# VH-VL binders against q9h9l3, part 361

Target 1, 176 residues: q9h9l3
Amino acid sequence: PRKMVAIDCEMVGTGPKGHVSSLARCSIVNYNGDVLYDEYILPPCHIVDYRTRWSGIRKQHMVNATPFKIARGQILKILTGKIVVGHAIHNDFKALQYFHPKSLTRDTSHIPPLNRKADCPENATMSLKHLTKKLLNRDIQVGKSGHSSVEDAQATMELYKLVEVEWEEHLARNPP
Key: E = the ipSAE of ESMFold2; O = the ipSAE of OpenDDE; V2 = 0.75 times the mean of E and O plus 0.25 times the DockQ between their complexes.

## First folded at step 21 (VH-VL)

Design x61 (framework fv_nivolumab; at its last look DockQ between E and O 0.79; V2 from the best seeds 0.74)
Fold by ESMFold2, look of step 21:
Structure x61 (fold): chain C 176 residues (1-176), chain A 122 residues (1-122), chain B 107 residues (1-107)
Amino acid sequence: as target 1 above (176 residues)
Amino acid sequence: QVQLVESGGGVVQPGRSLRLDCKASGFTFSTYGMHWVRQAPGKGLEWVAVIRYEGRYTYYADSVKGRFTISRDNSKNTLFLQMNSLRAEDTAVYYCAKGTYRYDYTGYFDYWGQGTLVTVSS
Amino acid sequence: EIVLTQSPATLSLSPGERATLSCRASQSVDSYLAWYQQKPGQAPRLLIYDASDRATGIPARFSGSGSGTDFTLTISSLEPEDFAVYYCQQSYDWPYTFGQGTKVEIK
């Protein structure tokens, strides 16, 4: 069977008024939740807003951070040829300036069987925090220290495993 | 119960080397950043160095950069400080300290060891 | 590096009195400030982090306040076990630094 990884990213604000979302951390875990990659990433533009309450990124993280171009190359090397699991994953791919094949992409924010298991509307876009609390009885993204992309990627993989057999069969019958 | 135990302190002459160990238990060592903090006799606290949970990110106080190396072995739940080219001003009690936040190396020090004394004297 | 200046150097008080300890930073550290207590012959103990949050197991008589450059640790009613040295520490920027300490002693 094809190798599977989960990814989560943290973004900071760049550009005018800090409205552009730029990659500042990326974490990738394997099927068992072991960390394969976890790096702080220096955006090519000046950081206007660290968004620390949500991103968990502070200015000391940027000291010795990997420049975006180099980090992107490292990350894409890991993702190539793999099934990539994420939550609202189009945002992560946009920050990476990358398009992963749809047939190899799994987005836990858009899996109807997962919503059903959480007693949520099948067509609703549920937050990772909400699904994780309901289905894994785990609190993530707690407090003022911001999100941990490692914890979020691990939670995303565990959520996908709950519906993996059903959803992989569905995708085999209904190619994207 | 979180426990940190330092060892390896002693009396050495200037210019010599010493390695400190810190054995951790009672928490998942491999998910937290770890620090060394020192205190000269009768003086205040001085932060020395940090290492991230997996060991890829480190930072050093200017007073020790190039002479000290922080490292860790997560399979043994052990933090290390290799101290080379020791000077009289390195004389202190050395504490290992656990970082507050999982999967990070910034923050504060929520648990401390009892410390080990290093004396650099000729 | 960011210098933290604590005042007073020594605070002589009796049990039951209110203690007010100050920490001033040479530049803004936002709210990235902690307070530690150290008793003779012991390692420091975390009291307050993020300027105002009490660490686990810390009695309610300890409170922290402030942001930017000016921070305060308050002990509302001193207990016998509270006579110790107190340090502030910033985690805003490398290298992390401590204040020089305030000794709270029996009058």
Scores: ipSAE 0.829, ipTM 0.920, lowest interface PAE 0.8, mean pLDDT 94
Fold by OpenDDE, look of step 21:
Structure x61 (fold): chain C 176 residues (1-176), chain A 122 residues (1-122), chain B 107 residues (1-107)
Amino acid sequence: as target 1 above (176 residues)
Amino acid sequence: QVQLVESGGGVVQPGRSLRLDCKASGFTFSTYGMHWVRQAPGKGLEWVAVIRYEGRYTYYADSVKGRFTISRDNSKNTLFLQMNSLRAEDTAVYYCAKGTYRYDYTGYFDYWGQGTLVTVSS
Amino acid sequence: EIVLTQSPATLSLSPGERATLSCRASQSVDSYLAWYQQKPGQAPRLLIYDASDRATGIPARFSGSGSGTDFTLTISSLEPEDFAVYYCQQSYDWPYTFGQGTKVEIK
């Protein structure tokens, strides 16, 4: 069986007016929720907006942060050959400037059976926070300190596990 | 319930070394950043050091940088503070404190130990 | 480092009265400020975090407000057990720093 990991990234704003999303933290957990990777990452350009209320990233987190190029290499090494689970994972891959094979990607924001289980419209894009609350009775992304990418990755993995069998069968019959 | 118990305090001469231990229980120790905070007799609180949940990142107050080392053994739920080249101004009650947020070394101190007294005197 | 200045140094009040404590930062700490209570011979206890969030088990008479550089801890009606020293602390940047403390004493 192919190994499975879940990933969650936090981004800060760079470039003019801070509209460019740059990777500032990446967390990767295995199937059991164990942390395989969790690093604060230093963007190659000046941070204009930490987006702290969402990202959880503060200036102090960038002290001794891993340079982007180094972090990217480390992360890609972990992801290579694995099934990668994420929520709205296209944003994570974009920030990583990396493209994982679609056949090995699982996006919990686009799994109809998961939404159905949460009594949500199957084709709607629901937030990780909402799904986690509904299906796991767990509160994530609370407080004023922003998100924890480790907790978000763990929640993402747990959500996927709820529909893993059904969804994997579906994908087998309907390869992307 | 969360409990933190410091030990290792005592009286030492200037220039000597001392190691403090903090035994943690009542929470998943390996998922929280841990801090040392000290308080000189009759004085206020001073943050000393922090160590991240996995133990790879540490930060120190300038007053102790290069002399103190914070470390942890997650398998034993224990936090350490190795204090070298001790000075009279290091005299204080040393508290170990739990970080507020899981998987983050930033935040506040939601639980404290009872403290252990370190006296540096010639 | 960010300097936190508390005022007043000492606050003399009677049980049942309202206590208002101030903490001013030398630069903005956003909302990353906490308040602690310390009684003689005891470790500090977290009261408020993120400027206004009450810690677990803390009575409703304690409240925090403020953002940026000016923060306030309010005790709506002092209980006998509330007479202690109170410290503010910022977690905005390294190093973490505390105010010098405000002593709330019985009048």
Scores: ipSAE 0.608, ipTM 0.875, lowest interface PAE 1.1, mean pLDDT 95
ESMFold2 (binder alone), look of step 21: mean pLDDT 94; pTM 0.956

Design x62 (framework fv_nivolumab; at its last look DockQ between E and O 0.90; V2 from the best seeds 0.87)
Fold by ESMFold2, look of step 21:
Order: sequence, then structure tokens, then C-alpha cells
Structure x62 (fold): chain C 176 residues (1-176), chain A 122 residues (1-122), chain B 107 residues (1-107)
Amino acid sequence: as target 1 above (176 residues)
Amino acid sequence: QVQLVESGGGVVQPGRSLRLDCKASGFTFSTYGMHWVRQAPGKGLEWVAVIRYDGRYTYYADSVKGRFTISRDNSKNTLFLQMNSLRAEDTAVYYCAKGTYRYDYTGYFDYWGQGTLVTVSS
Amino acid sequence: EIVLTQSPATLSLSPGERATLSCRASESVDSYLAWYQQKPGQAPRLLIYDASDRATGIPARFSGSGSGTDFTLTISSLEPEDFAVYYCQQSYDWPYTFGQGTKVEIK
């Protein structure tokens, strides 16, 4: 009985012109949506653009934030050996400078049965906000205060639960 | 109906301690940041401290740092302020205030309690 | 820390008049500014957040404007229940600070 977690990250702009995406918050929830980890993370490079309209990150959050190297170690210990669920999860792993085994990765932006439940083409890339509204009757990412990585991770887990039995059986028959 | 009820205020001599409680109801307490804001008699508002929804992040006004400790018990929907080494200038009505944003501790104060009076005098 | 200076200290007006309250920050707070109303013997009530957005249940006669260092609360036509003290508050940086208040009273 392999444990399952959902992850979501918020990024800020670093590097030239603030174009590099660097991890500034990471939230991890368990199968029931309970928060296992939720920390503000200080990037190793100077923050050029907080991207607050999307990230929800402000300079106040960085005052007592955990340095990236330390936070990454904490996060990877939680993820190791677990099925990790995310939405467009490659972006989260890139920000973590980490790649989780494909066989243990679930990306709700690319699950055909989930799209089918939402009456969308099976191979369309659907936003988390759209899927959550259609399938869970919940509004997330509302207003101009930015995204909540906790709320987004919770929604991602609930979406996966809708197709979990079918998709896990599919993956067992069709190893990635 | 959101409700915040402070208690624990009273008259105390300088150098002593008090603990304030704030009982919350009518919202999911464990998902919101909480603040203490005080108002000296006949004066304006002064922000005191904040604690994040899960208790893992706090921040304090310089006037109280090292003397006051904000904490919470989400199983009891209760916010606390432990006030040590009290001074005359800490005399105020202390308000419990709910933060505006879920899963954050920045922002504004959309609901307030009615306050509890703390008087520090000899 | 960021100092918020409100003017005037007292505004004496009659019902039906327009009230204009000013808040000036010692440095830019972008749009991270709120306005609260406090009536005698009561806790403050949030009116405006993010400089110009009305909180839930706040009448349309209340409006906020400004960005950076200069902010205004306008009450287009005063009602009897609007005579109170008004505070601005910035959430741009730690520590959060309030202005000293503007009292709006009956002439």
C-alpha cells in the first residue's frame, strides 16, 4: 500500500530580467488533504520579480523563509518512495531541481479519463482551475491575491481520486 | 456568523504576565492567519503580532518582540497571546483579528473581536 | 517601519455632505492599503482593501483611491451611521502600521 501525496509550488522570477523561475513556496498534502509541508523558500539568487499576482509571494514571506538547499532536502525526503500527484508537475520538479520516477508520478493535466469526466477532449491540456470548477464545483485561484499552493495541491489530490482506480489499473497494464 | 471573543484581560503590575485567549467560531479557524491588534485608551490602533494558519510562521511588532508570544490551538479554535514583562505602555484594549486570506498570514483584518482590556499599573 | 499620516485629524460635516479623508505613507506601499471604520465602543470594521476594493457588505458610497504614497477614502454622501473614526493600514511590509485616525463628526 504505497502512500500518495500531492504537491504544488509557487515560483518567483530570478536571473536576467526575472525570467528564471525559482521556488518560493512548496505545499504538500496527504491523501486526505491534510497539510504535510508548507514552507516559504528563499531562492539562492536575488529575487527580481515576486510575480505576486500569480505566485501570491511578497517580500514579507521571505523574511523568515527556509533556504532553498535546506527546503529541497526536506521536500525530497517527503516525496521519496511515494506516488506524487501534481498538475503540470514537470514545472514543480524543475523548480526543485528534481525528477521523480515516472512510474510514481501522476499529472492531472495529462490524464485522459479525467478530461473525459469533464467533457473535454482526452488529450487536451486543461487548467487546474477549469477542472476543479467542472468536476468539484469549487472555485480556486479567485481574485488578485495570487494562487494558494495549499489549495491547489488539495484540489489536485481530489481530482486524482475521481479517476484513481481506473488510472492506476491502466498504468499497471501500461507501465510508463 | 464569524465570531471572535477575547478573554484574560485585567489589571496587573509592571513586570508581571498575562495570557489572553481568543475563541473563534463561524469559520474554518485552522485555514486563516490570526492577528493581535491593540488600542491604548483614547489612542489609535497598533498592530502587535501575527501567526499563520498552522502556527509555523509568526511576526511581532518591535515594541513587544521578546516579551510576547503568539500561539494557537487549532483543535480548540483558540488564539493566544502570552504577555510577559508587562509595561505601562502595554495598557490597551487587545483585539483578536482574523486575516483575510486562506493559507497565508499577510494582508488585512476582515473580522475583529470586541476586545479585552489590559491595564498595567502599580 | 512605514509611517502613515492621516489628515485631517477631525472632519466636521453634516449628513449628506461628501467626506474626503487622506492617508500618506512615508514610503511607497504600492496598493497594499486598507481603510477601517471604528464607532465609539466598537471594534474596527474593514471598509476598503487593496486601496480601492470594497469589503463585503460595504455600501457603494464608500470608495478608496490612490497608489504609492497618497491614498484617499471618499464617502460620497454622509449618512448618520458614518460618523466615526477612520484608520488606514498598510500591509506592504513588516511591521504592519496604522495611521493615527481621522474623526468624522457631526457639525
Scores: ipSAE 0.814, ipTM 0.915, lowest interface PAE 0.9, mean pLDDT 93
Fold by OpenDDE, look of step 21:
Parts: C-alpha cells; sequence; structure tokens
Structure x62 (fold): chain C 176 residues (1-176), chain A 122 residues (1-122), chain B 107 residues (1-107)
C-alpha cells in the first residue's frame, strides 16, 4: 500500500502590493497525524504582507526561517511517491512551484462524498474549517492568530479518512 | 486544569551551574511552545528563553545567550533550563510559562508556574 | 530590543474608582501587546492579549486598547483584589520584553 501524507501551507504576500503568494510555512503529517515536516520558510523576495490574520505568520517567524529553495527540496523529497492529501491543494502546489501527479493527489475540497457526509452540496467548495466542524466537531482556525498549518493538515487527513474507502474505490473505477 | 511546577532552584556560587525543571500537566504539552521568564527580587519581569513544541527552535535573551540552554522532554511533559556560568545578576525567581498558541512558539504566556528561586551569591 | 515604558509608576486609588494604565513602546508593536497582573508572592496572570482581547476567565472590568506604540489598560471599577502590579509585554519581536510595571495601590 502506498504511503499517504497530508500537507498544508501558509503563504505571505510578496511582489507589488503583496499580491504574490509566497510560501512561508509548510506542514506535513502522516496518516496518523504525526508531524513529518513543519518549517517556517523564507521567501526569496521581500515580504510586503505577512497576512498574519490568515497565515499566522509573524515577523519573528522569519528570523531563522528556512530559505525557500532549501525547504522546497526537503518538502519534495517527502512528497515524492506519496499519495498527497490537501485542501484546495492546488494553492499549496502553486506556492511550492511543484506539480504532484494528479493520480496521487487527493483534494478534500473536491470530494463529493465528503460534502454529502457534511450535508453540503456535493459540487460545492466548502472550507476546511466548515468541514472540520461539521464532521469532526473540531474548531480550527479560531481567533485572530491565524491558521496553524499543522492543525489544518491534521484535520485534512482526518476528513479524508472518513471517505477514504469509498473515494479510493471511486478513483479506481474512474482514474483521473 | 493547566499546571506548571518548577523545581531545582537554590543557592549557588558565581560560576557554578544549575538546572531547573518544569513539570507540565493539564494540556497537550508537546503542541505548545514553552518559555522561561525570570524576576529579580523586587524587580520586574524579564523574558529568558523560548523553545518550540518540537524542540527544534530556541531563542534566548542576550543576557543569557551562550550560558543558558532551554530544552524539553515531551515524553515526560517536562521543560528544562540548564544554567551555566551563573552570575549574581542571574539571581531571580524563574517561572516556566506556557505559550498561548498551539504549534506556535510566539505569542504570550497564558499560564505560569509558581516559580523557583535561584540565588547566585559568593 | 523594543523598550516598553509604563506610566504611572504608582497609581493610588480607592475601590470603585477607574484605573487607567499606560504602556508606550519605543517602536511599533502593532497589536502584539499583552497585560499581566501580579500580586505579591504570586506568578503573573494574563489579563489582555493582542492589545484588546480579554483572556479566559478575566472579568469584564478589565479592558485593553491601543495599537502601534501607545496602549492602555483600563479597570472600570477597582475591586479590592485588583490592587497589584501590572505589566505590559510585547510579542512583536525577539527578544520579548516587559514594561517596568505599574503598581496599583489602595489610597
Amino acid sequence: as target 1 above (176 residues)
Amino acid sequence: QVQLVESGGGVVQPGRSLRLDCKASGFTFSTYGMHWVRQAPGKGLEWVAVIRYDGRYTYYADSVKGRFTISRDNSKNTLFLQMNSLRAEDTAVYYCAKGTYRYDYTGYFDYWGQGTLVTVSS
Amino acid sequence: EIVLTQSPATLSLSPGERATLSCRASESVDSYLAWYQQKPGQAPRLLIYDASDRATGIPARFSGSGSGTDFTLTISSLEPEDFAVYYCQQSYDWPYTFGQGTKVEIK
């Protein structure tokens, strides 16, 4: 059986007016929720907007942050060959400037059985926070301190596990 | 309920070493950053050091950098402060303090221990 | 390091009166400021964080305001148990720093 990991990234704003989303934290957990990777990452360009309210990233996190190129190498090494679970994971991969095989990708924001279980429209894009509350009775992303990519990755993995059997069977019959 | 209990304080001569322990309970210790804060007799509060939940990141005040080492054993829910080359100005009540945010070593101190007194005197 | 200066050094008031404590930072700390209460022989207790958010279990008579460099802790009506030393603390940058404290004493 192929190993499975969940990933969540936090991004800060760089470039003109801070409109470029740059990786500033990446967390990876295994199937059991154990943290395999959790690093603050220094973007190659000047940070214009920490987006702390959402990202949870603060100035002091960048003091000893891992340079992007180094972090990217570390992360890719972990992801290679794995089934990678994430929520709206295309954003994470974009920030990583990386493309994981679609057949090995699981996006919890696009799993109809998961939405159905949460009494949501199957084709709607629901937030991780909402699904986590509905299905796991857990509050994440609470307060003004921003997100925790570790918690978000753990929640993402737990959500996927709820529909893993059904969804994997579906994918086997309908390969992407 | 959250509890933090410091131990290891005492009277030592300058240049000597001392290790403080802080036993934590009532919360998932392995998911929070932990801090040491000290208070000299009759004086204010001084931040000393922080360690991330997994022990991989530490920061120190300049006054103790190179002499003090913060560490933790998550399996024992215990925080440590190894103090070497102690000076008279290190005399203080040392508090262990819990970071406020899960999986974040920044923020504030929402819970404190009762403190342990370290006296450095010749 | 960021220096926090509290004023006044001592505030003498009677129960029921309003207390206003100030904390000024040498540079902007945005809203990353907390207030602590410390009674004699006790550890500090978190009152306010992020400049204006009340910590769990803290009475409504305590409130914080401000941003940037100027912050205020207000106790709307002093209770006997509120006479203590109050410290502000910034979490904007390393090293974390505290103000020198304001003593609220009974008149």
Scores: ipSAE 0.908, ipTM 0.953, lowest interface PAE 0.5, mean pLDDT 96
ESMFold2 (binder alone), look of step 21: mean pLDDT 94; pTM 0.956

Design x63 (framework fv_nivolumab; at its last look DockQ between E and O 0.90; V2 from the best seeds 0.86)
Fold by OpenDDE, look of step 21:
Structure x63 (fold): chain C 176 residues (1-176), chain A 122 residues (1-122), chain B 107 residues (1-107)
Amino acid sequence: as target 1 above (176 residues)
Amino acid sequence: QVQLVESGGGVVQPGRSLRLDCKASGFTFSTYGMHWVRQAPGKGLEWVAVIRYDGRYTYYADSVKGRFTISRDNSKNTLFLQMNSLRAEDTAVYYCAKGTFRYDYTGYFDYWGQGTLVTVSS
Amino acid sequence: EIVLTQSPATLSLSPGERATLSCRASQSVDSYLAWYQQKPGQAPRLLIYDASDRATGIPARFSGSGSGTDFTLTISSLEPEDFAVYYCQQSYDWPYTFGQGTKVEIK
């Protein structure tokens, strides 16, 4: 098994006017797409906006949700020492209030070979949904019920696997 | 096509136990939350319980909490309802129902089994 | 728990007529409301979810509307196979609850 995992987080709005993005769900899958972690997470502050249309988070998900501090500890244990794959992953790490080493981070929103494969400009930031449809012929984030962080993490891992060899070679020659 | 087939219903005396099974096919069972819903004879529908896709989260109606246990075996595509300390008011057709959203135990019920009748009487 | 109250209890209509069914929630359920159809001796069938979205395979004559506490299921022109009992259900909070049902019967 590879020391590689993919992560996707969903956030809700807290603070004044709900402008603070707080972690409300985190999903982690291994190289094969198996779920290693999937928890609903209770923010330390009152939720003002569930952002359900995008996050998929509902009020009833917060019943028995894991407190943020506890969840964060659990997640960090999983991520430590791993190559972590994500899409626009800086948002996930920000929500986690965590910084993963750059050399062990893979952001599928910033991999030129991936964009090239999808016939997109290499330096453009493409959505996970678009890349997944284009390269995997799979529909994710369908409907009005919001995202599934498990599906998104799985898609992210699958996308990375398409360019893994090329990209890892590139990184070896050009360490971040 | 999605199919759900309940079994295990029957006639039991109050205080006894009964286990219901629901065999699922036609979809990736291990990625959906599953529910039990019951209907007393000539009455309306009552939600009973839910279990998340991985079995880690369960919720129950107050009427069955502490007596009923929902569980699943994803390797066998089977949903279970262990019913203990049965009461006359538990008499109903019990339906297993598929949750509508993948990797989410909330939502609605897009597919139902044919139901299995549980009769609790002295 | 959130109580859903359906009205009328019974609706007597003829084929071709328009049917309007109401579901009222004791508190807001936003748009987390579904409608089911149940015929005698059969399991319920999902018609509408999220208040207004039609489930797969459901004829266009079925439509749902509303938000908050007041919801409506409309059958634009009743077909013979539409005479059944209809239930609303909320998925806003635990426990999930159903209305008591509206019976649509042939006049």
Scores: ipSAE 0.912, ipTM 0.953, lowest interface PAE 0.5, mean pLDDT 96
Fold by ESMFold2, look of step 21:
Structure x63 (fold): chain C 176 residues (1-176), chain A 122 residues (1-122), chain B 107 residues (1-107)
Amino acid sequence: as target 1 above (176 residues)
Amino acid sequence: QVQLVESGGGVVQPGRSLRLDCKASGFTFSTYGMHWVRQAPGKGLEWVAVIRYDGRYTYYADSVKGRFTISRDNSKNTLFLQMNSLRAEDTAVYYCAKGTFRYDYTGYFDYWGQGTLVTVSS
Amino acid sequence: EIVLTQSPATLSLSPGERATLSCRASQSVDSYLAWYQQKPGQAPRLLIYDASDRATGIPARFSGSGSGTDFTLTISSLEPEDFAVYYCQQSYDWPYTFGQGTKVEIK
């Protein structure tokens, strides 16, 4: 059976007016929620807006952070050949400047059976915070200090496991 | 209840080494950053060092960099401070302190141990 | 490094009075400032973090305010158990630093 990991990233603002989202932290956990990778990443461009309220990234984190190109290589080596689970995962892949095969990608923001378990409309795009509270009885992204990419990746894997059997069967019958 | 218990303090001569231990309980030690903070007798507080929950990131005050090493053993819920090349100016009560935020090593210190005294005197 | 200067050095008040403690940073620390209480013979205790948020279990008589360079800790009605030294601490940048302390004495 193919190994499965969950990923979550935190982004900071670069480029004009800080509107470009650049990778500043990446966390990867295995099926059991053990941390496989958790590094702060120095964007190749000047940071205009740390976005700390959401990202949890402060300038202290950038001291000794791994340069983006090196971190990207480390991350892609971990992801290669694996089923990768995320929430709104296209944003993570965009920040990594990377495309993962659709057949190996699972996005908990777009799984109708998961929404159904949460008593939400099947076609709604639900936040990670909302699904985690409803289905796992866990509060994540609490307070003013921003998100934890480790907690978020762990929650994402736990959510996927609630629908894993049904959704993997669905994908086998309906290849992406 | 969160508890932090420092040990290993004592009287040592200048130039010698000492290791401090901090045993943690009452929280998931392996998910929090940990700090050392010291206080010379009758003086204020001085931040010494930090280590991230997994040990991957550390930072040191300039006064101790190159002489002190912070480390942790998450399987034993224990934080360490190895102090080499000790000086009279290192005389202080040493506190271990728990970081406030899960899976981070920045911020504030929400729980402190009672401290262990290190005296560096000839 | 960022220097935090506390004033006054000593504040002598009676129980029931309002205490106002100041902390000034040598440069902006945004809101990344905490206040700690240290009672005689004890370890410090976190009172306020992020300039104005009370830590768990801290009585409502303690409040913090300010941003940038000027910060205030207020004890609205001083209790006998509040005599202690109070320290501010910034977490804006490495190395983390503390103020020199304000001693609150109950007359």
Scores: ipSAE 0.795, ipTM 0.912, lowest interface PAE 0.9, mean pLDDT 93
ESMFold2 (binder alone), look of step 21: mean pLDDT 94; pTM 0.956

Design x64 (framework fv_nivolumab; at its last look DockQ between E and O 0.87; V2 from the best seeds 0.87)
Fold by OpenDDE, look of step 22:
Structure x64 (fold): chain C 176 residues (1-176), chain A 122 residues (1-122), chain B 107 residues (1-107)
Amino acid sequence: as target 1 above (176 residues)
Amino acid sequence: QVQLVESGGGVVQPGRSLRLDCKASGFTFSTYGMHWVRQAPGKGLEWVAVIRYDGRYTYYADSVKGRFTISRDNSKNTLFLQMNSLRAEDTAVYYCAKGTYRYDYTGYFDYWGQGTLVTVSS
Amino acid sequence: EIVLTQSPATLSLSPGERATLSCRASQSVDSYLAWYQQKPGQAPRLLIYDATDRATGIPARFSGSGSGTDFTLTISSLEPEDFAVYYCQQSYDWPYTFGQGTKVEIK
């Protein structure tokens, strides 16, 4: 196993009309899929839209949620120095108000070999759900309860592992 | 198939303590929230407590808060309910119930144990 | 806490008849409502969740409807095994709460 972790975040809507995406859950798993971090997070601003259908976040999750500033510190401590794997990970980093070094970032939504394996166009942005079904024969994000960031992070890691060797070689030849 | 088996019920005097166990099988126990729900004789259902899959979050009904403690040992697929300072009104069949959603502690109860009877009487 | 009130307390019907059970919440629970069936000496069984969705293995004769504060469980045609007590439960907020139950008994 490498010093590699996968991250997935869920966001809720804050600000006017709930258009601001605020971190409400963050899950981090190691190379083996073991959960290293999984917390509900309280945004600094009032939640206007829980976006539950997508986020899986409900009102009762926020009762003992970790304040954003505290959670952010905890998360950054885990991510520091690691290769961080995620799907459309720029959204997660944005919600965290943090940017991980590009050389240490792996985004499964932008890995052409992964799309190729899934018989998808290499330059297309495929959903985590689709790739997971196609390549891992597993259903994630099912039902109306919303996403599970733990499952999504685990799936993301497993997907990356399918192309890890090839992609790491590519990155070595073509550093970002 | 999913199975939940409660144990530890019995007759106890007021003020005493009792611990209930719930042994789970047929699913990945460590990935689901678990609940305790009780039912007094001839009465309806009352939610008691919940614990998240990793044991880090717990919530209690006001009627048991400060007296009951929900916990779990994922390595043994076992859910616990430590009941202290028992009262007559705690007399009930206690059910352990599986949460419906993976890696969550909210929602509903899709599987139940057979229940174990706790009788608190002087 | 959110109080769920079920009606009627008792529903006496014959096999083959339609059963309509009501659950009213003291405040909106959106669609976070479930229905359970409990037979004498048995643990409850999940029938409906999220107000309208049937749990795995539940016959099509069971259906749930409603949102907000008013919910209904319908059994289109009662089978002999359907005579039991039915509870509604909200998962909108802590603490989770149940209705007091409706007993469906044979006429």
Scores: ipSAE 0.921, ipTM 0.956, lowest interface PAE 0.5, mean pLDDT 96
Fold by ESMFold2, look of step 21:
Structure x64 (fold): chain C 176 residues (1-176), chain A 122 residues (1-122), chain B 107 residues (1-107)
Amino acid sequence: as target 1 above (176 residues)
Amino acid sequence: QVQLVESGGGVVQPGRSLRLDCKASGFTFSTYGMHWVRQAPGKGLEWVAVIRYDGRYTYYADSVKGRFTISRDNSKNTLFLQMNSLRAEDTAVYYCAKGTYRYDYTGYFDYWGQGTLVTVSS
Amino acid sequence: EIVLTQSPATLSLSPGERATLSCRASQSVDSYLAWYQQKPGQAPRLLIYDATDRATGIPARFSGSGSGTDFTLTISSLEPEDFAVYYCQQSYDWPYTFGQGTKVEIK
């Protein structure tokens, strides 16, 4: 009954020496991997380091980007009341300046059955790239162009589906 | 196998309008940005416009802003260029070009159509 | 707008010779530069992207180098089919721009 979405964000460097991570792209996909939201976001602070090799964000993307406050409102409206799937999702929520209810949050970096399926230690934190290659036989985050938050969100949803029945039953028996 | 086929070129008078179509095949059209690039007879290349894979972001060269509109229909694998208020300076071969990166609209042009000629004459 | 200036305008060489084409940008474009080949009556073909990376199906005799403002396309040993006009293009900033072209003539 409760709808499920996957989210992935890309961050740029702001603040002193570009060490603060600020939201610059957010992609949200539905259960089937269809894109519900995919916007470039202008941080409220000066961008010091685009981090393009990893973020895929270039100054061109910022020309018509949505201001952070407006984008945040749009994103939170989509997330409210939904099960939200992500990978190391605390970083995405931190960049959004938001905390989603734990009972509605699914983090593919912290699901023991998923690690077990990948033949990895259950408590290891595995990268999205590694899990996707190993469990979906798909290469993401390749080349010099940086990450695609759409591809990453789609991969995250597919990974969750591999353990969805087991993990949802576990959470029902063990509420967070 | 990637194929881009432009159509809609022809001779038009200054001030008139023309629409170009570009039919795509051999790749997942709905995941790539698309561009128009033009070349006046005997001259070099000029980038005209871009549209993101989903149509939500566009950008135009200054020479065409306010007169040209790029659009796409992903259900028909078709890119469009609506050209209004045409000028003699718009006379060129117009190429449809595929962007290099999935789920983006920046980058380079890895596949091109053979072009369609637009001639703007009094 | 970023201006790309190519030199020389025309390069007359024989098959088997090494061709060196220059592209200079009016400001840094980091590594966001591509090279295209255009033969008479044909659409351009992507040769090199990101300054140094060879596009799919491009022979090893084509290589790109440089960063910032100064870029080079090298054809190590010219083949008869390499007679064409070559353009550089930057993707660093809007609007995207091309150089004016270098014509390579086989003599």
Scores: ipSAE 0.832, ipTM 0.922, lowest interface PAE 0.8, mean pLDDT 93
ESMFold2 (binder alone), look of step 21: mean pLDDT 94; pTM 0.956
OpenDDE, look of step 21: ipSAE 0.920; ipTM 0.956
ESMFold2, look of step 22: ipSAE 0.812; ipTM 0.914
ESMFold2 (binder alone), look of step 22: mean pLDDT 94; pTM 0.957

